VH-VL binders against RecQ-mediated genome instability protein 1 (rmi1). Designs and how they scored, part 5

Target 1, 235 residues: RecQ-mediated genome instability protein 1 (rmi1), of Schizosaccharomyces pombe (q10160)
Amino acid sequence: MNQTTTLSTELTELGVRVQNRWLQSLLDYLAKKHSTGANTTPQLVMQYLVASDIRESTTSEGAAPYIVSEQHNVRIENTMLLQIVRVREIGISIVNQLEYLNDLEELKKLKGQKVIRLVHDESGDEEQNDDDGLTEAQDAVQKGSELKKMCRLILEDSNGQRFWGLERKPIKGIQLSTKLGTKLLVKNVLVRRGVLMLDPNNTTILGGSIEEWDKDYFPKRLIEELKGELSKTKA

## First folded at step 10 (VH-VL; from k16 with heavy chain D100E)

Design k19
Fold by ESMFold2, look of step 11:
Structure k19 (fold): chain C 235 residues (1-235), chain A 123 residues (1-123), chain B 107 residues (1-107)
Amino acid sequence: as target 1 above (235 residues)
Amino acid sequence: QITLKESGPTLVKPTQTLTLTCTFSGFSLSTYGVGVSWIRQPPGKALEWLASIYWDDDKYNNPSLKSRLTVTKDTSKNQVVLTMTNMDPVDTATYYCAREYYGSRGWEAFDIWGQGTLVTVSS
Amino acid sequence: DIQMTQSPSSLSTSVGDRVTITCRASQDISNYLAWYQQKPGKAPKLLIYAASSLQSGVASRFSGSGSGTDFTFTISSLQPEDVATYFCQQYDSYPYTFGQGTKLEIK
C-alpha cells in the first residue's frame, strides 16, 4: 500500500473519505514545506481537511444518499461529512438577537479603552437584589454566555447539495458565533419534512472553517444579514 | 479583513542592525498551513525573498543572506519580526511582509501583502 | 537557486490588444508558478497561482498556462488599468525566486 492509500484508509476510520487528488496535492505541499523524512499522520491531514472545502477534498461516499428536501420520516444510517454554510437562532426573536450582538460589540469597545471600565451594577434595591431590568440578551452578555435556544443550519455535502438541519437538542459548539465552513459528522439522523433532526448523539463537530465564507462575518455581517431578514418578514 | 503592515525605522546607517515588525490581523499564525514571509525590492529592481516563518515554527532564510537574517514570531501579538545585521547601502529597498496559506483553495503563493516600508541605508 | 527568465522585459501595446508574457524556469517546478501585478509605489498583487488558477477577485481577462519549465501569462483584452509591471515567481523550492519583470505600457 502506498502512502496515499494508507492515509485514506486511516482517514476513513476517522469518518472522512478523501479525494485522492486532494490528498496527493496536500502531501506534495507538505513534502516541499517540511523535511521529506517527516511522517504525515492522519491527524495532520485532518487539520488541513477541516479548513478545506469538502466539495473538493472529499468523495460522494460521505454525502447525502438522496435529495434530502424530498424526504420525510427516513433515517440516514450512514455517516455524512457536512459543512456549515449558515447558522440561525430560531428560538429567540431577531430583535433580541440583534440586541445581544450590538451589546456584545459595545462591550468589546469599552474593554478596548480600558480607562473606562464597564460597570453593570443593576442599580436595584440592595436588599431585594433586583434584576428585573435584564433582557435575555443583557443576561447573556453579563454571564459571558452564548445567546442560544435552538439553531437551524444550512448544511452542505461533498456533492454541493444544501439542506436544512434543525437542532432538536442543544449541541455544544453550535451557536451564532460558530465559524462558517465548520465540519460536522452526522450519523443515524432522522429526516423530517426534508430537514435533518440534529442532536448531540448524532452530531460530532470536527471544527474548522472556510476562510472565504467566514472572514469578517461574525458579528458585523451577521447583524446585517439579520436586519435584512427582519425587513423581509415585514414584506 | 486580512491585513499586514510593516513597521520600523526608515533610515539606517551602514553596519547597523535593522529590525522590522510585521503586524497582521484577520488570521493567526497558530492556524495550520499559515506562514509569513519577508520580501524586499530595491528601487527599480526585482523582488527578493528573504525569510519565511510558519505556524509550526519552521523557518527558512535566503542562503545568500542567511548569517544576517533572523526571523521570529509572536503568535499572541500577531507579529513577525525580521532582524537583519550589518546593513549596507545595497540593502536599500522596500521591505514587505506577505502571507502564505494552504486553505480551501490549496497552496496559494503570497496571497496577501503589506503595503511595504522603504528602508534607506546611508551614512 | 532556480532562475526565472521572463520575456519580454517591456512592451507597449494598445487598449484591447492581447498581451502575452512568458516565464521560463531553470528547472522543473511543476505548476508552482505565480504571476503578480505591481503598480508604481504599490505592493505586488497576486493574479494567478498554481500556473493557471485565477486568484479570487481578479478579472477574468487574466489567465496563465504551462507546467514544468515554460509558462505563459495572458491578458485577453488590455484595459487602461492594466498598466503595470508583471512578475512571475516560483514557489516550488527555497529560495523562492522572481522573474525580473515585464513593464507593460499603453502606446
Scores: ipSAE 0.690, ipTM 0.848, lowest interface PAE 1.2, mean pLDDT 88
Fold by ESMFold2, look of step 12:
Structure k19 (fold): chain C 235 residues (1-235), chain A 123 residues (1-123), chain B 107 residues (1-107)
Amino acid sequence: as target 1 above (235 residues)
Amino acid sequence: QITLKESGPTLVKPTQTLTLTCTFSGFSLSTYGVGVSWIRQPPGKALEWLASIYWDDDKYNNPSLKSRLTVTKDTSKNQVVLTMTNMDPVDTATYYCAREYYGSRGWEAFDIWGQGTLVTVSS
Amino acid sequence: DIQMTQSPSSLSTSVGDRVTITCRASQDISNYLAWYQQKPGKAPKLLIYAASSLQSGVASRFSGSGSGTDFTFTISSLQPEDVATYFCQQYDSYPYTFGQGTKLEIK
């Protein structure tokens, strides 16, 4: 067995079916950068894989087995490797999302100065200080947390098929700031009305991004995209 | 946006040591496949590669200048520093830093360059 | 060191013409060759990498071909903004080396 065959087997055991030509190209590059020429580990290959475009780096064996949008109440038991094209928060108003994103931009210019906000206990209703004293956006900024309730994703497989994924339960690491091109392993996922029903039990975040998609995206281009979506709903 | 910028002295006397800093934003030297290189261009002449430093601390110097060059990085500050000893008038050139990256499109050469800084070596 | 030789050293032609610049490597460099455009007082701009791959945001009138030792850079229809010096560069082996440049002018 040669190095390429061994690595491909090990990567397949992790749920990733690499294109042989892509792997050989990567190995040639690594040999030129590492004078040792030592054996490349599957962990190292994965670091490059998560930065790749899976349409080029992986085979259709990891793609969706059918046209997802045409399916209802089916379960895809096999593991798919997918990349995130877009993230949208659908449980919070676009106006509040824009407030949050604009506040993040202002914080970046202030060298991370602590944001002064109204105290949570401000109001005649002490039982829910966040609702009484702060918007969801203001509270998230003050706590240094992500603004999040429920995300919907545009996902893409190795064949370039795009389809929706919806968080049925919050998945840590999926939020407005999630990098475009982030790789996911999705296994045993229910498809309802053409949408993948995602949760922490069926979704593993591998990380990564596609630089061409993600550069200059969060938060500036996201703000512009949300403004465009808001104007469509107000027309 | 991805940018690189060279900074340091623009006038150096013969025998002195030149220290140039490349400050970049929009990417990290912690990212696999990222490298930053120094390239110079004497007035009216071809570009000359000087040194490279990569995410895994590997570094390479042009053999013709190896004993004169030191390249270091500070990943937390997004900086790469070139030190070049025993400067001579023939070292007068525009000095660039540039990025090399193996990413979603594979191995791109020097895909992003700083604006360059002219360093003049004279008495 | 791998020497890179460009031809011609300068070229004067008309808007709309096809421009061809060649680059020869002293050793086999596979397809690890890049083409850059440089205007006076500016840094080089990457146009082509891996001999034939067009960099993002670069106009489709630019193209490259070749492998091994002989490489060609083409502008399919010369535009006024293409006046510049063009360099090839190998990135197969250290030290990375550049061609001497081709100065492109419009008649």
Scores: ipSAE 0.678, ipTM 0.837, lowest interface PAE 1.3, mean pLDDT 88
Fold by ESMFold2 at other seeds, look of step 11:
Parts: C-alpha cells; sequence; structure tokens
Structure k19 (fold): chain C 235 residues (1-235), chain A 123 residues (1-123), chain B 107 residues (1-107)
C-alpha cells in the first residue's frame, strides 16, 4: 500500500481531499528536512495543509458544486473545504469598527507602559474603571473582548471561486482578527440569494492562514480597507 | 513586512572566530516549514551555502566547512547565530541570512534575504 | 556535491530582446531549482522557485522551465532595469549549490 494513497484516504476521512502532486511534494520536502519523514501522519500533513493555498493543495471534489452566486434556496449537502479571504463585521457601523481598531493600537501602547501605570495604581489611587459613557468599541477593548455582532465572509474554494458567507449565529473564532486564509469545513449549508448561511452546526474552523494574505493585515491594512469602503458609501 | 538583518564584526584577523547574528521579524522559527540559512558571497564570486537551522531543530552544515560551523537559534528573540572558527583571508565575503519556507506555495527556496554584511579577514 | 553549470557567463543584448539563460545540474534535482537576480551591492532577489513558479511581486516577463538536469530562465522582453547578474540554485540536496552566474548587460 502506497504511503500517499494511505494518507489521502485518512485525510479524506477528516474531510480533506488533497491533490496527489501537492501531497507528494510535501512528502519529498519532509523526507529531505525531517529525520522522521517516513513516519508522516495525517495530523502532520494537516499542519501544512492549513497553511497552504487550497487552490494548490486540494481537489475540486471539496469545492462548491456550482456557481454559488446564481443559486437561491439550495442546500449544499457535500462537505466543502474553504479558505477565508476577508472578514467584515456588518452588524456594527464602520465608524465604530474603526474606533475599535484604533483603540486596540492605543491599548497596545498602554500595555507597553504597564510598569509605569502599575507604580501609580499601587501607590494608592485606584483609577475608576467605571465608564458609563463607553462606546461599544471602548467597552470591548477595555474588557479584552472582540467587537462582534455579525460577520460576512468572502470565502474561496479549491477552484478559486469566491462567494459570500453570512453568519446566522455567532461562530467562535470568526471575528475581525481572524487570520486571512483560515480553513473552514462547511457542510449541509443553505444558499440564499447566492450567500452561504453559516452557523456553528454547519461550520468547523480548522485554523491556519495564508502568509501572503495575512502578513501585516490586522489591524493596520484592515483599517485602510475599511476607510476605503467608507469613502465609497459617501459618494 | 518580513525582514532579516545580519549583525556582527566586519573585520576579523586570521585564526579568529567570527560570530554573526541574524535578527528577523514578521515570522517565527517555531512555525512548521520555516528555516533560516547562512549564505556567503566572496567578492565577485558565486554564492556559497553555509548552514541551515529549521523549526524542528534540525541543523545542516556545508560539509566543506565541517567543524568550523556552529548554528544555533533563540526562537524567543527571533535570532539565529552563526559561529565560524579559524577564519582565513579566503573567507572574506558578504554574509547573508535568508529564510526558507514551506508555506502556501510549497517549498520556496530562499524567499527573503537580509541585506548582508561584509566580513573582511586580513592580517 | 551537485555542480550547477550556468551558461552563458555573460550576455549583452538590446532592450526588448528575449533573453535565455541555461543551467545544468550534475545530477537529477527534480524541479528543486531557483533563479535569483542580484544587482551590484544588493542581496539576491528570488525570481523563480520550483523551476517554473514565479515569486510573488515578480514581473511576468520572467519565466523558468525544465526538470531533472536541464533548466532554462527567460526574460521575454528585456527592460533597462533587468541589468543584473542572474544565478541558478539547486535546493534538492545538501549542500545547496549555486551556478557561477550570468552577467546581463544592455548593448
Amino acid sequence: as target 1 above (235 residues)
Amino acid sequence: QITLKESGPTLVKPTQTLTLTCTFSGFSLSTYGVGVSWIRQPPGKALEWLASIYWDDDKYNNPSLKSRLTVTKDTSKNQVVLTMTNMDPVDTATYYCAREYYGSRGWEAFDIWGQGTLVTVSS
Amino acid sequence: DIQMTQSPSSLSTSVGDRVTITCRASQDISNYLAWYQQKPGKAPKLLIYAASSLQSGVASRFSGSGSGTDFTFTISSLQPEDVATYFCQQYDSYPYTFGQGTKLEIK
């Protein structure tokens, strides 16, 4: 029994249909770089797969079965492997999202000053953390929580088709800070007006990212993209 | 932005030990598929690979330089250190550190390079 | 060690011309062959990896082909900014080895 055939079968049981040439190239690499390359497990392969571009690493058997944007009231029963191209919060105004992202950068600077502030706080004056005037953005930053209501995703399949996904219910791990290229397994998903209707029951987050997409993205490039989107709506 | 930068002495005498530090940012050496390598280039000559160290602590040295080379890493500081013993004038070269990564596009050779540092070995 | 033989050693051509540089490995290296551009006083810049894959942000006039032992690098239409030395490199086996380079100039 061939190692690539065994691994491909095991990966298919995990919901992932790998390209044979991608798997063979990974195995060649591991054999040259890793002293135990002959003992490659499907779990190790998954570590590389979630960092891959699924257009190169997976087959069309895990892709959308048709042009999603042209469908309404259709259920895709197949398990699809998708990668996140973009995340947008659509239940909160762009202005409040920009405030949140800018406040995160300011909080990062304040943590760098933590030693100075600890000395002040320990010297007797407790700063009130009561803030009856906090915006949603300020409150989320102060609490260390994500600014989250309802995300819309740009998703991509192994054929390079891009389509929208909309959270019907919050999915843990989907927020503005979610890494670009994060891999999802999506199954039994309803398509309405060309949009995948996502929820925790039909969506599993595998993790990962695509380095070229995600480097230097959150929060600075996201801020610039949101500013650009805001400018378009003013016209 | 992903960057690497070489630092260390630019002038050494024959028989001395050279220690160079590669400091990088924008990636971690703990990431699956990441390696950092040292490559040198004598003036007007071809590049010569010296040593590599990888995410899984595997290390490889150029056999022609055998026991002269030691490569180590400090993942928490984003640093890789090359130590090269018994320097000779023929070792005069620009020394680069470079990243090797098996990522979203597969096995990319040396995809990101430092600016290099010229090391002169002279009596 | 795998010897990389690169030809020609230098090349002088006109803007707009097609440039071809070849690289031969002393043994089979599959497609684990990269091409670099190096300008004077600068670090090498990766152009092509895996024999034919174009690195991100590299102009489409650059291309590579080949497998096994014989590899070709092509600039489809030479531009003034392409004046540089070009190196091939195998990364199939340790020690990684480089070609001696091709110095490209404009007539």
Scores: ipSAE 0.672, ipTM 0.838, lowest interface PAE 1.1, mean pLDDT 88
Fold by ESMFold2 at other seeds, look of step 12:
Structure k19 (fold): chain C 235 residues (1-235), chain A 123 residues (1-123), chain B 107 residues (1-107)
Amino acid sequence: as target 1 above (235 residues)
Amino acid sequence: QITLKESGPTLVKPTQTLTLTCTFSGFSLSTYGVGVSWIRQPPGKALEWLASIYWDDDKYNNPSLKSRLTVTKDTSKNQVVLTMTNMDPVDTATYYCAREYYGSRGWEAFDIWGQGTLVTVSS
Amino acid sequence: DIQMTQSPSSLSTSVGDRVTITCRASQDISNYLAWYQQKPGKAPKLLIYAASSLQSGVASRFSGSGSGTDFTFTISSLQPEDVATYFCQQYDSYPYTFGQGTKLEIK
């Protein structure tokens, strides 16, 4: 049995169905670049896969089984591999989101980002804004936490179909700062009015990004996109 | 924005040791598939690859200069350092650092370059 | 070491003309061949990698072809801003090596 077949089988057990030509290209690179090329593990392949574009790296067996936007009250039992195209916070006003993002940009200029990460609160505690007189945006910046209520995602499958996903319960790792191209495994998901109903029980974050999509995006290009959306809704 | 910038002395004397630092932003040497390389170009001449260092500590030096070159990295500072011993006037060149990355587009050669720094070795 | 022989060393041509530059490797390098553009006083700019893949943001008039030992770089319709020196580079094997360059001029 050859290395490609063994790796493909192991990756399928992890929920990922790679294209043979993508895997062969990666193995050739690893053999030329690193002495560990002969001992390639599925964990190593996964590190490159989460940085890939799944339209090129994975097969249609992990894609949506039908046109998602045309469905209502159906459940997709199969595991899908998806990549995040966009993240939007829909439980907080655009004005408050812009305040938060501008404050973050100013803070990055004053301090190194690694200092912010050291104080970043990863908790889901809801008591962040009691009597201190701060807006939700100001409180999140001071605590080093993400500004988050409920996100809506634009998701893409290996066939290039794009559809909405709605976060029904908070999923840790899904926020405005989530990298574009982040890979998700989604299984047993309800589709309602053409939207995937996401929660922590049906969504696993694999991580990663697509560098071409994500470079220079957060927060600067996100700010510009939100300003454009605000102008359209005010008109 | 992804950037690299070379820094260090612009004038050195023959026999001295040159130390150049590449400081980069917008990517990390902890990312799988990332490498940073040093390439030089003497005035009016072709490019010459000197050394490469990768995310997993693999290092490669040009054999023609092997005993003179050391490349190191500090991932927490986003820096790669080239040390070149026993400088000679023939080593006068513009020194570049450049990125290599295996990402969503596969194996690209040197996809992003610093602006370069001219190092003159005075006789 | 893999020697990269580039032809021609220089050429002058007119705006709108098709430009062809060749690069020959001293041994098989598969498709691990890149083309760079370099303007005076500036760093090289990657145009093409993997012999034929166009880098993001590079104009579609640039193209590459070939595999093994013989490679071709083409500008389909020369523009004034394309005046530069063009280099091929193999990245199949260490040490990475560059061609001598082709200086492209208009007139």
Scores: ipSAE 0.688, ipTM 0.844, lowest interface PAE 1.2, mean pLDDT 88

## First folded at step 12 (VH-VL; from k19 with heavy chain E108Y)

Design k29
Fold by ESMFold2, look of step 13:
Structure k29 (fold): chain C 235 residues (1-235), chain A 123 residues (1-123), chain B 107 residues (1-107)
Amino acid sequence: as target 1 above (235 residues)
Amino acid sequence: QITLKESGPTLVKPTQTLTLTCTFSGFSLSTYGVGVSWIRQPPGKALEWLASIYWDDDKYNNPSLKSRLTVTKDTSKNQVVLTMTNMDPVDTATYYCAREYYGSRGWYAFDIWGQGTLVTVSS
Amino acid sequence: DIQMTQSPSSLSTSVGDRVTITCRASQDISNYLAWYQQKPGKAPKLLIYAASSLQSGVASRFSGSGSGTDFTFTISSLQPEDVATYFCQQYDSYPYTFGQGTKLEIK
């Protein structure tokens, strides 16, 4: 009957269970700032929600029903709202991923500098780079595509529980450049050896991010994290 | 790397119009809950809020200066422009632009500030 | 306009001491109160928002409390790098208004 109850009901139909105190705080802000109180819609609330930390904005009714890491061969039928903490490509070597990210950084740097470039006689490539022998990283940079095979995610629910998610099939929008804090709805997901088995049929990307997590992350801090992970492999 | 930077003249004569530009990076004024504000600080004195402009085009001016202030934005250039008419020596101050944001944990006040630019108004 | 009054206007104390600064609003501002630190020649830095919430990347020795009209800012153990001017700001209603500041020095 009142605005918060109506909005909460509508958001629940979208798979999102908001904390009443968070919703009330948002409505107070909107009323004080933007003269939009009469037009507050579930769609507007969703814009703020996908930018929120779901530990603050949502209830445990959308969280995992148990300790996920302790489960095997069970199915979570309920819809969960999750946020992405980290993305890792596990089907491509870390060295190739580092090559890709460094090449992206150099390409963006050169475009931003607008500097004079001279063709080097000491290089064998004076006209156009031959595509023969290109690595997966070089090919992705040249095509302007994402370097992607299979991602593993660190996911977090509204209770702050973190667990792994593994793509069984590629999900469009999940790649190294995916923003940290991106919101997912995950429904009817199989848990195998404590890992959520994700695919396009059980995963919906709502979008968003958590600015405090995502600022200055891609590609600079991701490069540093991958270098640290590579240093831990001894062989 | 979320940054804001003020630019414009540092010396203005009385009665002239001041135009300051805030150029920012690392965020967009099209993002829900984002606003950019102008705040000034006379030497050795308290801060004074001047104007704010938000992602939804709402804008607010300090009532004591309202007829003198115009704030506009160019979202594609990541810029907010303050125009202040009829400058007077009492308007000598450091002028800051700052971001206001309703972020992941609620309503932050001015969470990121530019370095400021000193504007001197004298004959 | 909502007047913000800080106390004290200046303060000299020793490293390791607890520092307390108060801010009073001329009318109820709920919890829409922020605290800033400003070092000489620098822009203000947000420390506390919503009266008591610590901004990301800010040391835990800083804290805030209060609601309505009376607010308190505390440094639990003063460090040499905390020498600065501190001021409160209400963001409940326009025009946003700032306290006059408290200059903190080590004696």
Scores: ipSAE 0.730, ipTM 0.863, lowest interface PAE 1.0, mean pLDDT 88
Fold by ESMFold2 at other seeds, look of step 13:
Structure k29 (fold): chain C 235 residues (1-235), chain A 123 residues (1-123), chain B 107 residues (1-107)
Amino acid sequence: as target 1 above (235 residues)
Amino acid sequence: QITLKESGPTLVKPTQTLTLTCTFSGFSLSTYGVGVSWIRQPPGKALEWLASIYWDDDKYNNPSLKSRLTVTKDTSKNQVVLTMTNMDPVDTATYYCAREYYGSRGWYAFDIWGQGTLVTVSS
Amino acid sequence: DIQMTQSPSSLSTSVGDRVTITCRASQDISNYLAWYQQKPGKAPKLLIYAASSLQSGVASRFSGSGSGTDFTFTISSLQPEDVATYFCQQYDSYPYTFGQGTKLEIK
């Protein structure tokens, strides 16, 4: 049993089925870069895999078993490895999302300019400031929290099939700032009207990104995309 | 945006030590598969690789330059520094820093380059 | 050191023509061969890696082929903006080495 076969077996135990050609190419690269030889662990391979395009790095055994958009009320019991192509917040208006993203950019430009809150209260110090009248977007920026209610994802499998995923319940780590190309393991997921119904029980975030997709994306290119989507939603 | 920029003196005298700094943005040298390299190009001549330093602290120098080269990194400052001793007029060249990356589709060679800085060695 | 021999050293051709540049390595470098475009006063730009893989954002008229010691770079239909010097580079073994370049001009 060679190194590639041993690593592939160990990676399969982690829920990931790698293409042999991709793994061999990675091992050759690592051997050329390390003076102490090619002592490669599955943990190290996973670091490269979550940064990879799974269309090259993984086999169809982790892909959707059929055309997802044609399915209704079916359950995919097996584990799929998917990568996030896009994240959209659909429980909050595009206008409020644009406000949030623009406020984040302005705050990051400021060299420690403070937001002063004036609290006049008989019993406590947390309340909405009368002067500012904070919107949902402004409040999220001020608190350093994510603007989130319910996300819809564009997901892609190893065969390049793209389909929708909808958060039925909030999944920690899924928000507007989630990196493009983030890897997910999805198991035992219900498909309704061609959409994967995601929740914390069926979705595990492995992390990672695809640099070519994610570079310079959040927030500036996301703002541009949302403005375009706003134009298309007008009759 | 991913960028690299070379900085340092543009004129040095023979026998002096050249120190060049590569400052980069949009990536980290702590990222798996990332390296930063120094490459030079004498006027009208081919590119010559000088040295590389990688995310896992591995370093490589062009053996044709013997012990003249030292490459170091400061990951927190997003900087890589090249030191080249005993400069000679034949070392007059444009000096580039460039990123080497094992990315989403495999091993890219030098996928992003700085603009380069011309270093002239003259009295 | 692995020597990279590039041919031709210069080439003058017309817009719309097919351009072919060859690179030969002095020993087997598998597919660890890159092609760069360099315009006067500018840094090189990566076009092709792994002998045949197109870098992100690079026009599809550029392509590469070969493995081992013999490699070919092709522009399927030359455009005015393609005037530049083109270099091959091996990254199989240290020291990394470059071809001497092909200067491409439009008649």
Scores: ipSAE 0.745, ipTM 0.875, lowest interface PAE 0.9, mean pLDDT 88

